# Ledger of designs, part 134: miniprotein binders against q96jn8r1131to1294

Target 1, 164 residues: q96jn8r1131to1294
Amino acid sequence: TLEFLENHGKNILLSNGNRTATRVASYNQGIVVINQPLVPQLLVQVRIDFLNRQWTSSLVLGVITCAPERLNFPASACALKRAAWLLRGRGVFHNGLKICEKFGPNLDTCPEGTILGLRLDSSGGLHLHVNGVDQGVAVPDVPQPCHALVDLYGQCEQVTIVNP
Key: E = the ipSAE of ESMFold2; O = the ipSAE of OpenDDE; V2 = 0.75 times the mean of E and O plus 0.25 times the DockQ between their complexes.

## First folded at step 11 (miniprotein)

Design Xt (at its last look DockQ between E and O 0.88; V2 from the best seeds 0.77)
Fold by ESMFold2, look of step 11:
Structure Xt (fold): chain B 164 residues (1-164), chain A 83 residues (1-83)
Amino acid sequence: as target 1 above (164 residues)
Amino acid sequence: SKEDLAKKLIELFKKALELVEKGASEEEIRKLLEEVVKIAEELGDLYLIDYAKLALEEFERGDLDDLRYYIKLALQYAEELLE
């Protein structure tokens, strides 16, 4: 039931019943969004399938609070200046601005096979999970509704939605 | 030299902010930002490339607030890379 939306970055090819996203060109234009809004009981997980270590940076995870079906995505998540909370490297960003220097592991060093998860807690806090381990609250009060977003940036060429 | 390129980018980004503040000509600012993009591409760091290209794009759109925004993000990021 969880799928990537058909509205996505232009370098993305969806496959496997829209559960797999592949970036087929360049290093950018790789934004994808999960088709259901996050709710407290929903854990959205993606597995990193393929990395190309020739690039310097890797995927971005996060949420957007604007309606995703008709959104015009920028080339890279770093240009999301509205309605976005993003986890990038070790940092947490709100609308492009870093709001936390260090949270969780460095996403740029996660290997192939890593399973990354996002969920809201009952207070609206956004949690990161890494290989089943809750890393804590990255963002304490995310407005709802929101959708999970992945930017297949740089090194990250493929991710697949997996069940918890 | 990756470190030398990053230091050069920091200097050029700071110069770009100075030129914008003093109201320098569009031609002078555009030329500087185009050089910044070239150096970021030579360095090969994707976020510096993206910030440099976004800065040039916002300058060409006439959005000086967003130009300053991306230059400042690039500077913060470049300083983190050197440390």
Scores: ipSAE 0.677, ipTM 0.855, lowest interface PAE 1.2, mean pLDDT 91
Fold by OpenDDE base, look of step 11:
Structure Xt (fold): chain B 164 residues (1-164), chain A 83 residues (1-83)
Amino acid sequence: as target 1 above (164 residues)
Amino acid sequence: SKEDLAKKLIELFKKALELVEKGASEEEIRKLLEEVVKIAEELGDLYLIDYAKLALEEFERGDLDDLRYYIKLALQYAEELLE
C-alpha cells in the first residue's frame, strides 16, 4: 500500500492511513515522501485536495534517490542540494538547478482536484501524469531506487495518494 | 513596486557575493543578508524568501560554498521574475 512515510516535514500532519498529508502551518516545512520506491510501470498519484489562497506558488513534485527514512528534510524542496529531481512550476530542477524551462502544465496553477502522477518507464525516464494524461519524460534517466517526493508548498495545503 | 524590490534584491545579492569575495567582515555580510531576507519578505515571493533565508543560514554555519549556491539560485530566479 502506498503511504507517506512518517519521516516528513515539521508542518505535516498525516491522516487517512498516512495517505493524506496536510500542512497545518505556514507555507513550508511540508515535504512528504511516499514509502515505496518508484519502479518501472508503477504509477504513483496524488490529488491536490486543498489550496490555501493566502499563499503563492504551489506544490513541488519529484523524486529523491537518498534514503528517505533518514533524511533530514529542509524547509522546502528548493533547499535539496543532492539526489533530487523536482518539478516546480513549469520547470524541472536537479539539485536546485533548473535543467528544463518548460515542461508540462504549470504546477503552480493546478486547481484543487488535479491528480498528479509520477512513473518511471523502462528506460529510467521519469514521466509526469496530469489527470491521467502522460505529459512525457521530465527526467530522462533517474537513478534507482528513488522515491516520489511531494512538497506541500505555498498554496498546496493538502494532498492525498490516490490509486490509478 | 514589486519590480523595484526584485531589482533591489538582485543588487543586494550581488553585493553579498562581492563582500564575500573581498573578505569583508562577517558582521557586514550578516547585516546585508538579513536585509535581503527582510526585503524578500516585503516582496512576498516565497522562493526569494527561502533562498535568502537559506543563504543567511549557510553563512551563519560558515559554508560559503552553499551561500554562493543559494545566492546564485536566488539571482537566477529573481531575474526570471523580471522577464
Scores: ipSAE 0.788, ipTM 0.912, lowest interface PAE 0.6, mean pLDDT 95
ESMFold2 (binder alone), look of step 11: mean pLDDT 86; pTM 0.825

Design Xu (at its last look DockQ between E and O 0.87; V2 from the best seeds 0.79)
Fold by OpenDDE base, look of step 11:
Structure Xu (fold): chain B 164 residues (1-164), chain A 83 residues (1-83)
Amino acid sequence: as target 1 above (164 residues)
Amino acid sequence: SKEDLAKKLIELYKKALELLEKGASEEEIRKLLEEIVKIAEELGDLYLIDYAKLALEEFERGDLDDLRYYIKLALQYAEELLE
């Protein structure tokens, strides 16, 4: 089953069989990684459960290609300097550098209840899904194996892995 | 205003790069980076805060390449905020 790994950001508490991640302090230190690597046609989805309006910005989604079990997580996904492809706001980032200016909806403005998904296609393209709608290829060729990453950042205080 | 603070950050980051190239003292560079952190905090943008703190951290660690890396990210982000 899909779960968040026990290796996570220091402000994260896992619950619900490790399917729910809650950031319990500050605006950062909220990175979590899903246990199973992404394989073609596997749709991994998380639901935004709670937003804390005290903060600005919101969650970051993406994938990492390094071993997640031993990863020393930085305070924020923006500090990942290698092996990371991230969706932040409307941008796509590779190792911190923006490689696409406008892609899909603005993640910073997604309301509670929004379901966000990641899926690799047969060509290695990483797709973003929003409420079940395929937004297209965010990253055309992602190295495998890779793991889905969620940074509970800013407003995003809780997410839960949900089935398609 | 927030716009003014963003512009100030851009100015200070460019100054930081200049100081690095000219071989300024570590103390001068440190103080500048600390000022950048404070201004970012005043502005209140989380990513600018994070980039500033990361830049300072890398400087303290002695990794000037990563320092320049985060300065670059901060500059790009700040410029986007002004668009």
Scores: ipSAE 0.793, ipTM 0.914, lowest interface PAE 0.6, mean pLDDT 95
Fold by ESMFold2, look of step 11:
Structure Xu (fold): chain B 164 residues (1-164), chain A 83 residues (1-83)
Amino acid sequence: as target 1 above (164 residues)
Amino acid sequence: SKEDLAKKLIELYKKALELLEKGASEEEIRKLLEEIVKIAEELGDLYLIDYAKLALEEFERGDLDDLRYYIKLALQYAEELLE
């Protein structure tokens, strides 16, 4: 059963059997991590439940390769300087540095109800799915083990883990 | 305007890098970074705010490498916003 880990950002409240994460304050401190590492057969999907359009940016989606249970998360995913591969806006970032200018849709414009998925392929490539449609390889050869991460940043105030 | 504030931030970040390269005093650099935070907050763009606050935090920690890192990320992001 996929759940968000108890170790999460300070502004997160977990509910719905730890399958729903809500940011209850501010615009950051909203990092959550999925409890199981990605494997090639596993598609991790989250639905965007609530957006607050007063903010300029929205959620970040990606993976971390550090063990997540005791990790001290920064306030915002943009400060993950190690062991992180992130999709943000239209870009792909490795340890805070942009490595691809444009991949998939602009995450800052995804509406409520959008289902975003992450999976590894057999070569360790990280794939993004948007509403069931594979967007291709965002990151080749991600080190394993890795865990899916969501930062409920800015506009994004709630996400729920959903089945494929 | 938001465009004017973004241009101002770019100017101030470039000045901060110059001061760091010249070995300016900590007080001069701190005052500049604090002004950058204020302008980023006035502009209201969350990544500009985060980068500004992270830069100041790394300066206060004495981590000049990470200070330069966040300044450069902020500059790249601010220039993208103006495109």
Scores: ipSAE 0.731, ipTM 0.880, lowest interface PAE 1.0, mean pLDDT 92
ESMFold2 (binder alone), look of step 11: mean pLDDT 86; pTM 0.840

Design Xv (at its last look DockQ between E and O 0.94; V2 from the best seeds 0.79)
Fold by OpenDDE base, look of step 11:
Structure Xv (fold): chain B 164 residues (1-164), chain A 83 residues (1-83)
Amino acid sequence: as target 1 above (164 residues)
Amino acid sequence: SKEDLAKKLIELYKKALELVEKGASEEEIRKLLEEVVKIAEELGDLYLIDYAKIALEEFERGDLDDLRYYIKLALQYAEELLE
Protein backbone atom coordinates (compact mmCIF):
# COMPACT_ATOMS: atom_id res chain seq x y z
CA THR B 1 0.00 0.00 0.00
CA LEU B 2 1.11 3.55 -0.62
CA GLU B 3 2.31 5.38 2.46
CA PHE B 4 4.59 8.19 3.40
CA LEU B 5 7.98 7.12 4.65
CA GLU B 6 8.91 7.64 8.26
CA ASN B 7 11.87 9.65 7.08
CA HIS B 8 10.28 13.05 6.60
CA GLY B 9 10.60 16.74 7.28
CA LYS B 10 10.91 17.84 10.88
CA ASN B 11 7.53 19.55 11.01
CA ILE B 12 5.57 16.62 9.66
CA LEU B 13 3.27 14.44 11.69
CA LEU B 14 2.06 11.30 9.99
CA SER B 15 -1.31 9.74 10.70
CA ASN B 16 -3.96 7.56 9.16
CA GLY B 17 -1.59 4.68 8.61
CA ASN B 18 1.04 7.07 7.32
CA ARG B 19 -1.25 8.09 4.49
CA THR B 20 -1.87 11.53 5.90
CA ALA B 21 0.85 14.10 6.43
CA THR B 22 0.29 17.21 8.49
CA ARG B 23 2.73 20.06 8.86
CA VAL B 24 2.30 21.09 12.45
CA ALA B 25 4.67 24.03 12.65
CA SER B 26 5.95 26.94 10.61
CA TYR B 27 5.73 27.05 6.82
CA ASN B 28 8.45 24.60 5.87
CA GLN B 29 10.28 21.44 6.94
CA GLY B 30 7.36 19.61 5.40
CA ILE B 31 8.84 17.21 2.87
CA VAL B 32 7.40 13.72 2.64
CA VAL B 33 8.20 10.88 0.28
CA ILE B 34 5.94 8.07 -0.81
CA ASN B 35 7.28 4.64 0.03
CA GLN B 36 6.88 2.85 -3.26
CA PRO B 37 8.90 3.97 -6.25
CA LEU B 38 7.05 5.18 -9.27
CA VAL B 39 6.79 2.58 -11.95
CA PRO B 40 5.19 3.01 -15.32
CA GLN B 41 1.42 3.27 -15.17
CA LEU B 42 1.28 3.63 -11.41
CA LEU B 43 -0.71 6.70 -10.52
CA VAL B 44 0.15 8.18 -7.17
CA GLN B 45 -2.27 10.78 -5.90
CA VAL B 46 -2.52 13.09 -2.94
CA ARG B 47 -5.39 15.27 -1.88
CA ILE B 48 -4.92 18.71 -0.44
CA ASP B 49 -6.78 18.45 2.84
CA PHE B 50 -6.14 21.77 4.49
CA LEU B 51 -4.73 25.11 3.50
CA ASN B 52 -3.51 27.58 6.07
CA ARG B 53 -4.03 31.03 4.63
CA GLN B 54 -1.54 32.48 7.08
CA TRP B 55 1.16 31.60 4.59
CA THR B 56 1.79 32.20 0.94
CA SER B 57 2.76 29.65 -1.71
CA SER B 58 1.68 26.04 -1.49
CA LEU B 59 2.76 22.47 -1.94
CA VAL B 60 5.48 21.27 -4.25
CA LEU B 61 5.20 17.98 -6.10
CA GLY B 62 7.88 16.00 -7.76
CA VAL B 63 10.21 13.06 -7.74
CA ILE B 64 13.61 12.21 -6.35
CA THR B 65 15.97 9.57 -7.64
CA CYS B 66 18.11 9.15 -4.57
CA ALA B 67 17.42 6.75 -1.76
CA PRO B 68 14.63 8.37 0.23
CA GLU B 69 15.23 6.47 3.45
CA ARG B 70 18.62 8.07 3.90
CA LEU B 71 17.82 11.50 2.57
CA ASN B 72 18.53 14.42 4.83
CA PHE B 73 15.69 16.70 3.98
CA PRO B 74 16.32 20.38 3.65
CA ALA B 75 13.79 22.87 4.94
CA SER B 76 12.12 23.01 1.55
CA ALA B 77 12.13 21.02 -1.65
CA CYS B 78 13.45 24.01 -3.54
CA ALA B 79 16.71 23.45 -1.72
CA LEU B 80 17.24 19.94 -3.00
CA LYS B 81 20.56 20.07 -4.80
CA ARG B 82 20.46 16.80 -6.65
CA ALA B 83 18.23 14.15 -8.10
CA ALA B 84 15.10 16.26 -7.88
CA TRP B 85 12.46 17.21 -10.43
CA LEU B 86 9.80 19.43 -8.94
CA LEU B 87 6.58 21.13 -9.85
CA ARG B 88 6.20 24.44 -8.09
CA GLY B 89 3.60 27.01 -8.99
CA ARG B 90 3.43 26.69 -12.72
CA GLY B 91 7.09 25.92 -13.10
CA VAL B 92 9.10 22.76 -13.49
CA PHE B 93 12.42 22.63 -11.72
CA HIS B 94 15.44 20.37 -11.85
CA ASN B 95 17.70 20.56 -8.84
CA GLY B 96 16.32 23.96 -8.09
CA LEU B 97 16.74 25.44 -11.53
CA LYS B 98 13.68 26.24 -13.59
CA ILE B 99 13.51 24.19 -16.73
CA CYS B 100 9.95 25.07 -17.70
CA GLU B 101 8.11 28.26 -16.90
CA LYS B 102 4.53 27.37 -17.59
CA PHE B 103 3.14 23.92 -17.03
CA GLY B 104 -0.30 22.90 -15.91
CA PRO B 105 -2.31 24.73 -13.32
CA ASN B 106 -0.71 26.89 -10.70
CA LEU B 107 -0.13 24.64 -7.71
CA ASP B 108 -0.05 27.68 -5.47
CA THR B 109 -3.71 28.34 -6.14
CA CYS B 110 -5.13 24.83 -5.99
CA PRO B 111 -7.96 24.76 -3.46
CA GLU B 112 -8.58 22.26 -0.72
CA GLY B 113 -9.88 19.05 -2.12
CA THR B 114 -7.70 19.17 -5.19
CA ILE B 115 -6.27 15.79 -6.03
CA LEU B 116 -2.81 15.86 -7.54
CA GLY B 117 -1.26 12.86 -9.16
CA LEU B 118 2.05 11.76 -10.59
CA ARG B 119 2.52 9.02 -13.12
CA LEU B 120 5.36 7.75 -15.25
CA ASP B 121 4.57 6.73 -18.78
CA SER B 122 6.28 3.96 -20.67
CA SER B 123 8.86 6.38 -22.03
CA GLY B 124 9.87 7.70 -18.65
CA GLY B 125 7.84 10.84 -18.91
CA LEU B 126 6.46 12.21 -15.69
CA HIS B 127 2.83 13.24 -15.93
CA LEU B 128 0.90 15.51 -13.64
CA HIS B 129 -2.72 14.70 -12.97
CA VAL B 130 -5.12 17.25 -11.54
CA ASN B 131 -8.46 15.98 -10.31
CA GLY B 132 -8.04 12.99 -12.53
CA VAL B 133 -7.12 14.93 -15.65
CA ASP B 134 -3.75 14.26 -17.24
CA GLN B 135 -2.03 17.58 -17.70
CA GLY B 136 0.69 16.12 -19.87
CA VAL B 137 4.36 15.42 -19.50
CA ALA B 138 6.06 17.68 -17.01
CA VAL B 139 9.43 15.97 -17.23
CA PRO B 140 10.17 14.00 -20.40
CA ASP B 141 12.70 11.51 -19.08
CA VAL B 142 12.97 10.77 -15.40
CA PRO B 143 15.59 8.33 -14.16
CA GLN B 144 14.29 5.24 -12.46
CA PRO B 145 13.80 4.25 -9.79
CA CYS B 146 12.29 7.43 -8.47
CA HIS B 147 9.97 8.30 -5.62
CA ALA B 148 7.16 10.78 -5.49
CA LEU B 149 7.82 13.69 -3.20
CA VAL B 150 5.42 16.15 -1.65
CA ASP B 151 6.57 19.28 0.10
CA LEU B 152 3.88 20.58 2.40
CA TYR B 153 4.99 24.14 1.98
CA GLY B 154 3.43 27.47 2.80
CA GLN B 155 -0.33 27.25 2.78
CA CYS B 156 -0.45 23.49 2.35
CA GLU B 157 -0.83 22.08 5.81
CA GLN B 158 -2.18 18.60 5.21
CA VAL B 159 -2.34 16.07 2.41
CA THR B 160 -3.58 12.52 2.18
CA ILE B 161 -2.66 9.78 -0.24
CA VAL B 162 -5.77 8.74 -2.11
CA ASN B 163 -6.53 5.91 -4.45
CA PRO B 164 -7.12 6.56 -8.12
CA SER A 1 8.76 48.79 -1.49
CA LYS A 2 8.91 45.10 -2.12
CA GLU A 3 10.43 45.76 -5.49
CA ASP A 4 13.15 47.84 -3.92
CA LEU A 5 13.85 45.13 -1.40
CA ALA A 6 14.12 42.53 -4.11
CA LYS A 7 16.51 44.69 -6.06
CA LYS A 8 18.59 45.27 -2.97
CA LEU A 9 18.67 41.57 -2.28
CA ILE A 10 19.91 40.90 -5.80
CA GLU A 11 22.56 43.53 -5.38
CA LEU A 12 23.76 42.01 -2.13
CA TYR A 13 23.91 38.53 -3.57
CA LYS A 14 26.01 39.73 -6.44
CA LYS A 15 28.26 41.53 -4.01
CA ALA A 16 28.55 38.39 -1.94
CA LEU A 17 29.70 36.44 -4.96
CA GLU A 18 32.22 39.12 -5.75
CA LEU A 19 33.60 39.04 -2.23
CA VAL A 20 33.91 35.29 -2.34
CA GLU A 21 35.84 35.46 -5.59
CA LYS A 22 38.14 38.12 -4.22
CA GLY A 23 38.84 36.15 -1.09
CA ALA A 24 37.31 38.65 1.25
CA SER A 25 37.19 37.98 4.96
CA GLU A 26 34.68 35.52 6.31
CA GLU A 27 33.25 38.17 8.58
CA GLU A 28 32.55 40.52 5.72
CA ILE A 29 30.83 37.84 3.70
CA ARG A 30 28.87 36.62 6.72
CA LYS A 31 27.57 40.08 7.48
CA LEU A 32 26.45 40.47 3.92
CA LEU A 33 24.59 37.17 3.94
CA GLU A 34 23.00 38.02 7.26
CA GLU A 35 21.75 41.23 5.75
CA VAL A 36 20.31 39.24 2.88
CA VAL A 37 18.38 37.14 5.39
CA LYS A 38 17.00 40.25 7.03
CA ILE A 39 15.92 41.75 3.74
CA ALA A 40 14.31 38.50 2.69
CA GLU A 41 12.40 38.38 5.95
CA GLU A 42 11.30 41.95 5.51
CA LEU A 43 10.18 41.18 2.00
CA GLY A 44 8.23 38.25 3.37
CA ASP A 45 8.77 35.88 0.47
CA LEU A 46 9.12 32.37 1.85
CA TYR A 47 11.39 31.04 -0.85
CA LEU A 48 13.72 34.00 -0.62
CA ILE A 49 13.84 33.51 3.12
CA ASP A 50 14.69 29.86 2.69
CA TYR A 51 17.34 30.49 0.07
CA ALA A 52 18.92 33.18 2.19
CA LYS A 53 19.04 31.10 5.34
CA ILE A 54 20.37 28.08 3.52
CA ALA A 55 23.01 30.16 1.76
CA LEU A 56 24.18 31.49 5.09
CA GLU A 57 24.27 28.01 6.55
CA GLU A 58 26.30 26.68 3.66
CA PHE A 59 28.75 29.51 3.99
CA GLU A 60 29.13 28.97 7.69
CA ARG A 61 29.87 25.31 7.20
CA GLY A 62 32.48 26.22 4.61
CA ASP A 63 30.87 24.98 1.45
CA LEU A 64 31.38 27.76 -1.03
CA ASP A 65 30.16 25.69 -3.93
CA ASP A 66 26.82 25.20 -2.28
CA LEU A 67 26.79 28.85 -1.34
CA ARG A 68 27.18 29.79 -4.97
CA TYR A 69 24.52 27.29 -5.87
CA TYR A 70 21.90 28.71 -3.55
CA ILE A 71 22.77 32.26 -4.47
CA LYS A 72 22.15 31.24 -8.04
CA LEU A 73 18.75 29.86 -7.11
CA ALA A 74 17.91 32.95 -5.11
CA LEU A 75 18.91 35.24 -7.94
CA GLN A 76 16.87 33.24 -10.38
CA TYR A 77 13.83 33.52 -8.18
CA ALA A 78 14.31 37.15 -7.21
CA GLU A 79 14.72 38.24 -10.79
CA GLU A 80 11.53 36.46 -11.70
CA LEU A 81 9.72 38.35 -8.97
CA LEU A 82 10.69 41.57 -10.67
CA GLU A 83 9.28 40.54 -14.01
Scores: ipSAE 0.813, ipTM 0.922, lowest interface PAE 0.6, mean pLDDT 95
Fold by ESMFold2, look of step 11:
Structure Xv (fold): chain B 164 residues (1-164), chain A 83 residues (1-83)
Amino acid sequence: as target 1 above (164 residues)
Amino acid sequence: SKEDLAKKLIELYKKALELVEKGASEEEIRKLLEEVVKIAEELGDLYLIDYAKIALEEFERGDLDDLRYYIKLALQYAEELLE
């Protein structure tokens, strides 16, 4: 079963069998990781449950290749300086540096109810899905094993793991 | 204006890198990074605030390599905001 790991950002409260993550304070300290590495054909999906539009930015999605069980997460995914590929806003970032200016929708404008998915293809390409629609390859060759990550940043206060 | 504040923030980051390279006093560098945090908070952009606080924290840890790294990220983000 897909769940969020117990090792997570300090402002996260896990509930619903560790399938729901809520940021209960501030705008950051909200990193969560899925408890299984991505493998080809595994689609990891989360639904945006609650947004607070007072903040300027929203959730970040991505993958890390470091083992997550004992990793000391930074306050925000923007501080991941190694082994991270992230989708934020419209950009794709590798270790904090933008590598693609525009990919898929603007994550900062996705409304409550949006279902966001991450999947590896057979070539190691990382795909973003939005409400069941494949947006294409965000990152062409992600090293494996890698682990799906969500940062409940800014506007995003709650997400829930959902089945495809 | 917000544009003027963002330009000042970029100027201060570039000065911080210069001071680190030449081995300036810790107090001079710390005061400059504290001013960067203040400007980022006045601008109200969450990424500017996070990068500024991370840079100050890495400086306080004495990790000059990480300090330079996060200043680089902050500058790229801040310069994109001015485009």
Scores: ipSAE 0.659, ipTM 0.846, lowest interface PAE 1.2, mean pLDDT 91
ESMFold2 (binder alone), look of step 11: mean pLDDT 85; pTM 0.814

Design Xw (at its last look DockQ between E and O 0.87; V2 from the best seeds 0.00; counts 0 for: pae E 2.0 > 1.5)
Fold by ESMFold2, look of step 11:
Structure Xw (fold): chain B 164 residues (1-164), chain A 83 residues (1-83)
Amino acid sequence: as target 1 above (164 residues)
Amino acid sequence: SKEDLAKKLIELYKKALELVEKGASEEEIRKLLEEVVKIAEELGDLYLIDYAKLALEEFERGDLDDLRYYIKLALQFAEELLE
């Protein structure tokens, strides 16, 4: 029963039993977090439902290691300076700093219908899945517990949690 | 053009760093950072807009280390856009 947590960005409306998140204003204030921490057997998947190509950039996907239930989220994931590993565009970022120039697809070009997945391997490596295909280890040793995070940024106006 | 706006933004950020290092007045620095926000919004690149606003916010909080941090990120991103 994976759901988006009720603590989320100010511009998010949750629906579909808290499994769908929609950004209803502006281009930011769209951070959502999955309600259960990642464990090696858990694959968290979201489908990109709606994109608005009027914006220049798109969603961010990643993990945070701080407890998310009462955390004050910044307006955009790019302002997460602590306890965050993020996939944005073509890069991987740790606490705002780029640590890998290219990993997986360019998230700014993923079309509607793309299913993006996150899971930990047995060593704490963070894996990205794209339409069911493992892209390998984005981050080799993520501290646990951590939660999957999506920032419905820019182009991305709606995502839905889907079962593997 | 977007290229011209990005080059102008880079120029203004470099000046902002210079003013901070030599201890220029808060009003001079604030006005320059406010112009940076305006140029970033005219350019329309969301990350440049976010970095510009974050830089101004950190300056207003008196956090010069985080101000430099966001300026550095903005410069790297703007320069990559021109490549």
Scores: ipSAE 0.482, ipTM 0.764, lowest interface PAE 2.0, mean pLDDT 90
Fold by OpenDDE base, look of step 11:
Structure Xw (fold): chain B 164 residues (1-164), chain A 83 residues (1-83)
Amino acid sequence: as target 1 above (164 residues)
Amino acid sequence: SKEDLAKKLIELYKKALELVEKGASEEEIRKLLEEVVKIAEELGDLYLIDYAKLALEEFERGDLDDLRYYIKLALQFAEELLE
């Protein structure tokens, strides 16, 4: 069963069998990691449950290749200096540096109810899915094992893992 | 204006880097980074706020490489805002 790990950002409260993450304070400290590593053909999806419009920006989605159980999470995904490939806005980032300017829809403007998915293909390419639609390869060759990461950032206050 | 704030932020970051390279006093560099935090907060951009706070934190803990790293990210992002 896909769940968020108990090791998470300081402002996160897990519920619903650890399938729902809620950021209960501020705009950051909201990183969560899904327990099972991404393997080829596994589609991991989260739904944006609630947006708090007092903040700007929104969730960051990506993967990490370090051991998530022992990771000391920084306040935001942008602070991850190693082993991180992230989707933020329309950009793709590796360890904070932008490696792609425009990819898929703007995550900062995804409305509540949007379902975002990550999937590795057989070649190690990381795909983004939006409402069930494959947006293509965001990262062409991701080291394995890797874990899906969600940063409940800015407007995004709650997400839930959903089945495909 | 937001544009002016972004420009000022960029200016201060560049100055901070210069001072680091010249071996300027820690206090002078700290003051610049603290001002950057304030400007970022006034600007209201969450990423710039995060980068600014991270830069200051890394400086205070003595990690100049990470300081340069976050300044680099901040500059890159701030410059994009001006496009």
Scores: ipSAE 0.786, ipTM 0.912, lowest interface PAE 0.6, mean pLDDT 95
ESMFold2 (binder alone), look of step 11: mean pLDDT 84; pTM 0.804

Design Xx1 (at its last look DockQ between E and O 0.81; V2 from the best seeds 0.76)
Fold by OpenDDE base, look of step 11:
Structure Xx1 (fold): chain B 164 residues (1-164), chain A 111 residues (1-111)
Amino acid sequence: as target 1 above (164 residues)
Amino acid sequence: SKEDLAKKLIELYKKALELAEKAIELVEKGASEEEIRELLEKIRKLLEEVVKIAEELGDLYLIDYAKLALEEAAKALEEFERGDLEKAKELLDDLRYYIKLALQYAEELLE
């Protein structure tokens, strides 16, 4: 069963069998990691449950290739300097450096109810799915094993893992 | 104006980057402890100002990048003071990296 790891950002409260993550304070310290590593053809999806418009920006979605169980999570995904491929806004980032300017929809403007998915293809390409629609390859060759990561940042206060 | 503040922030980051590069060089060459300490303190003070400017601007990522850089600078100074030069250099390398990330973001805001 897909669920978020108990090792998470300081402002996260897990519920619903660890399938729901809620950021209960501030705008950051909201990183969560899904327990099972991504394998080819496995679609992992999260739904944006609640947005708090007090803040700007929104969730970051991506993968890490380091062991997540004992990772000391920084305050935000932007601080991940190793083994991280992230989607933020319309950009794709590798260890914080922007490697693509415009990819898919702007994550900062996705409304509540949006379902975001990550999937590895047979060649190691990381795909983004939005409401079930494959947006294409965000990262062409991701090292394996890797784990899906969600940073509940800014406006995004709650997400839930959902089945395809 | 916000644009002026952003430009100021970029200037400070560039200065901090220059000083960080110098600090790394001094550590590698075995320069005097006093010279290295003064340089690290200067970097820390610059980044404190960066944090203030970022907070004034109100951009969340500017704030987070600034605090991240400041934290790395402070840790580097602490490790240096306790005599762990290898760890201090590692943290300075990280600092250099985070400053570059911050600059990337800040410059994009001005586009």
Scores: ipSAE 0.814, ipTM 0.924, lowest interface PAE 0.6, mean pLDDT 95
Fold by ESMFold2, look of step 11:
Structure Xx1 (fold): chain B 164 residues (1-164), chain A 111 residues (1-111)
Amino acid sequence: as target 1 above (164 residues)
Amino acid sequence: SKEDLAKKLIELYKKALELAEKAIELVEKGASEEEIRELLEKIRKLLEEVVKIAEELGDLYLIDYAKLALEEAAKALEEFERGDLEKAKELLDDLRYYIKLALQYAEELLE
C-alpha cells in the first residue's frame, strides 16, 4: 500500500494512515516521499486538497534516487543538488537546472481537486498524469530505484494519495 | 518599485558570482589568507543584502535561493577560517550553483 514516508519535512503532519500530508506552518519544510520506489506500471497519484492562495508558487512533484529513509531533507526541493528530477511551475528541472521550459500544465495554477500522477514506462521514462490523462514523457530515462516526491510548497498545504 | 528591486537583486547576485569565482582562483593559487578572508566576508555581507531584498519582494523562490546562497557563503568562510581549503572551495562551488539558479529564476521574472 502506498503511504508517505515517516521521514519528511519538519512542517509536515501525516494523517489518514499516512496517506494525507499537511504543511502546518510557514511556506516550506514540506517535502514528502512515497514509501515505495516507482516500478514500471505503478501509478502514484496525489490529489491537491487545500491551497492557500496568499503564498506565491505551489507544489513541486518529482522523483529522487537517494535513499529516502535517512535523508536530511532541505527546506525546499529547489535545494536538491543531485539525483532529483522535478516538475515545477511550467518546467522540468534536474538538480535545480531547468532542462525543459514547458511540459504539461503549470503546477502553480492547478486548482484544489486536481489529481497528479507519476509513473515510469518500460524504458524508464517518467510520465506525468493530470486528472487521469497522460501528459507524456517528462524525463526520458530516470535511474532506478527512484521514489516519488512531493514538496508541499507555498500555496499547497495538503495532498492525499489516491487510488488510480 | 518591485522591478527596481529585482534589478538590484540581479546586480548583487552577478557581483557575488564574480567574487566567488575570484575566491576559488585565489584559494587554488595560494594567495594571502587576508586577501581571501576579506573576499569571503564581502561575499557574505553582499548576500545578506540579497536576502533582505528577496524578503521585501516576497517571492518565495527568490527568498529560498537567497538564503541558500548566504548559508553556503557563511559555511565557506567558516571552513576557510578552520584551514580546510578544499571544503571551502567545495562550498564556493555550491554557492555558484545556487547563484546561477537564482539568476535564472530572477531574470525569468523580469521577462
Scores: ipSAE 0.678, ipTM 0.852, lowest interface PAE 1.2, mean pLDDT 91
ESMFold2 (binder alone), look of step 11: mean pLDDT 85; pTM 0.833

Design Xy (at its last look DockQ between E and O 0.94; V2 from the best seeds 0.80)
Fold by ESMFold2, look of step 11:
Structure Xy (fold): chain B 164 residues (1-164), chain A 83 residues (1-83)
Amino acid sequence: as target 1 above (164 residues)
Amino acid sequence: SKEDLAKKLIELYKKALELVEKGASEEEIRKLLEEVVKIAEELGDLYLLDYAKLALEEFERGDLDDLRYYIKLALQYAEELLE
């Protein structure tokens, strides 16, 4: 069963059998990682449960290719300088650098209830799903193994892992 | 205005890079980076704030490569906000 790892950002409280993550302070320190690596055909989905519109910017979604169990996470995903492929706002970022200007919807405008999914295809392409709809390949060849990562950043205060 | 503050933030970052290349005093560079943090706080943009804090933290650690890295990211993002 998919769960968030106990190794997570300092401001995260896990609940609901480690399937729900809540940021309980500030705007950052909210990185969480899914406990199972992505493999072809595995769709990892999270639902945005709660947004606080006080903040600018919202969640970041992506993958990390380093082993996550003992990694010291930075305060914010924007500081992931290695082994990270991130969707944020409308852009795609690799190790902090933008590699695609616009892909999929603007994550900063997704409302509560939105279900966001990540999946690898057979070629190692990383797909974004939005409310069940495949948005195509965000990153063409992600190294394996990799783990799905969510940063409960800014507006995003709670997400829950949901079944596909 | 927010536009004026963002332009000032960009100028301060560029000055910080110049001072680092010239080997200016740590106190001079630190004061400039601290001013960038204050401007980012006033702008209220979370990424500008995170990059500013990261740059100052890397400077305090003596990691000039990572300092330059976060200034580069901050400049790219700040210039996009003005366009």
Scores: ipSAE 0.722, ipTM 0.871, lowest interface PAE 1.0, mean pLDDT 92
Fold by OpenDDE base, look of step 11:
Structure Xy (fold): chain B 164 residues (1-164), chain A 83 residues (1-83)
Amino acid sequence: as target 1 above (164 residues)
Amino acid sequence: SKEDLAKKLIELYKKALELVEKGASEEEIRKLLEEVVKIAEELGDLYLLDYAKLALEEFERGDLDDLRYYIKLALQYAEELLE
């Protein structure tokens, strides 16, 4: 079953069989990684449960290709300097550098209840799904194995892994 | 204004890079980076704040390459905010 790993950001509290992640302090230190690596045709989805309007910006979604169990998480995903492909706002980032300026909906403005998904296609392309709709290939060739990463950042205070 | 603060932040970053290349004193560079953090806090933009904190942290631990890296990210982001 899909769960968040016990190795997570310092401000994260896991619940609901490790399927729910809640950031319980500040705006950062909220990175979580899903236990099972992404394989072709596996759709991994998280629902935005709660937004805290005290903060700006919102969750970052992406993948990492390093071993997640041993990863020393930085305070935010934007600090990941290697092995990271991230969706932030409308941008796509690789190791912190923007590689695409406009992709899909703006993650910073997704409301509570939005379901965000990641899926690898047979060619290694990473797809973003929003409320069940395939937004296309965000990253054309992602190294495998890779794990889905969610940074509960800014407004995003809680997410839950949901089934397709 | 927020625009003015962003412009000031950009200016300070560029100055910091210049000082690094010239081999200026650590204290002078640190002060600039600390000021950037303060400006970012005032702006209220979390990414600018994080980049600033990261830049300062990397400088303090002596990793100038990573310092340049985060300044680059910060500058790119700040300039985009002004568009």
Scores: ipSAE 0.796, ipTM 0.916, lowest interface PAE 0.6, mean pLDDT 95
ESMFold2 (binder alone), look of step 11: mean pLDDT 84; pTM 0.791

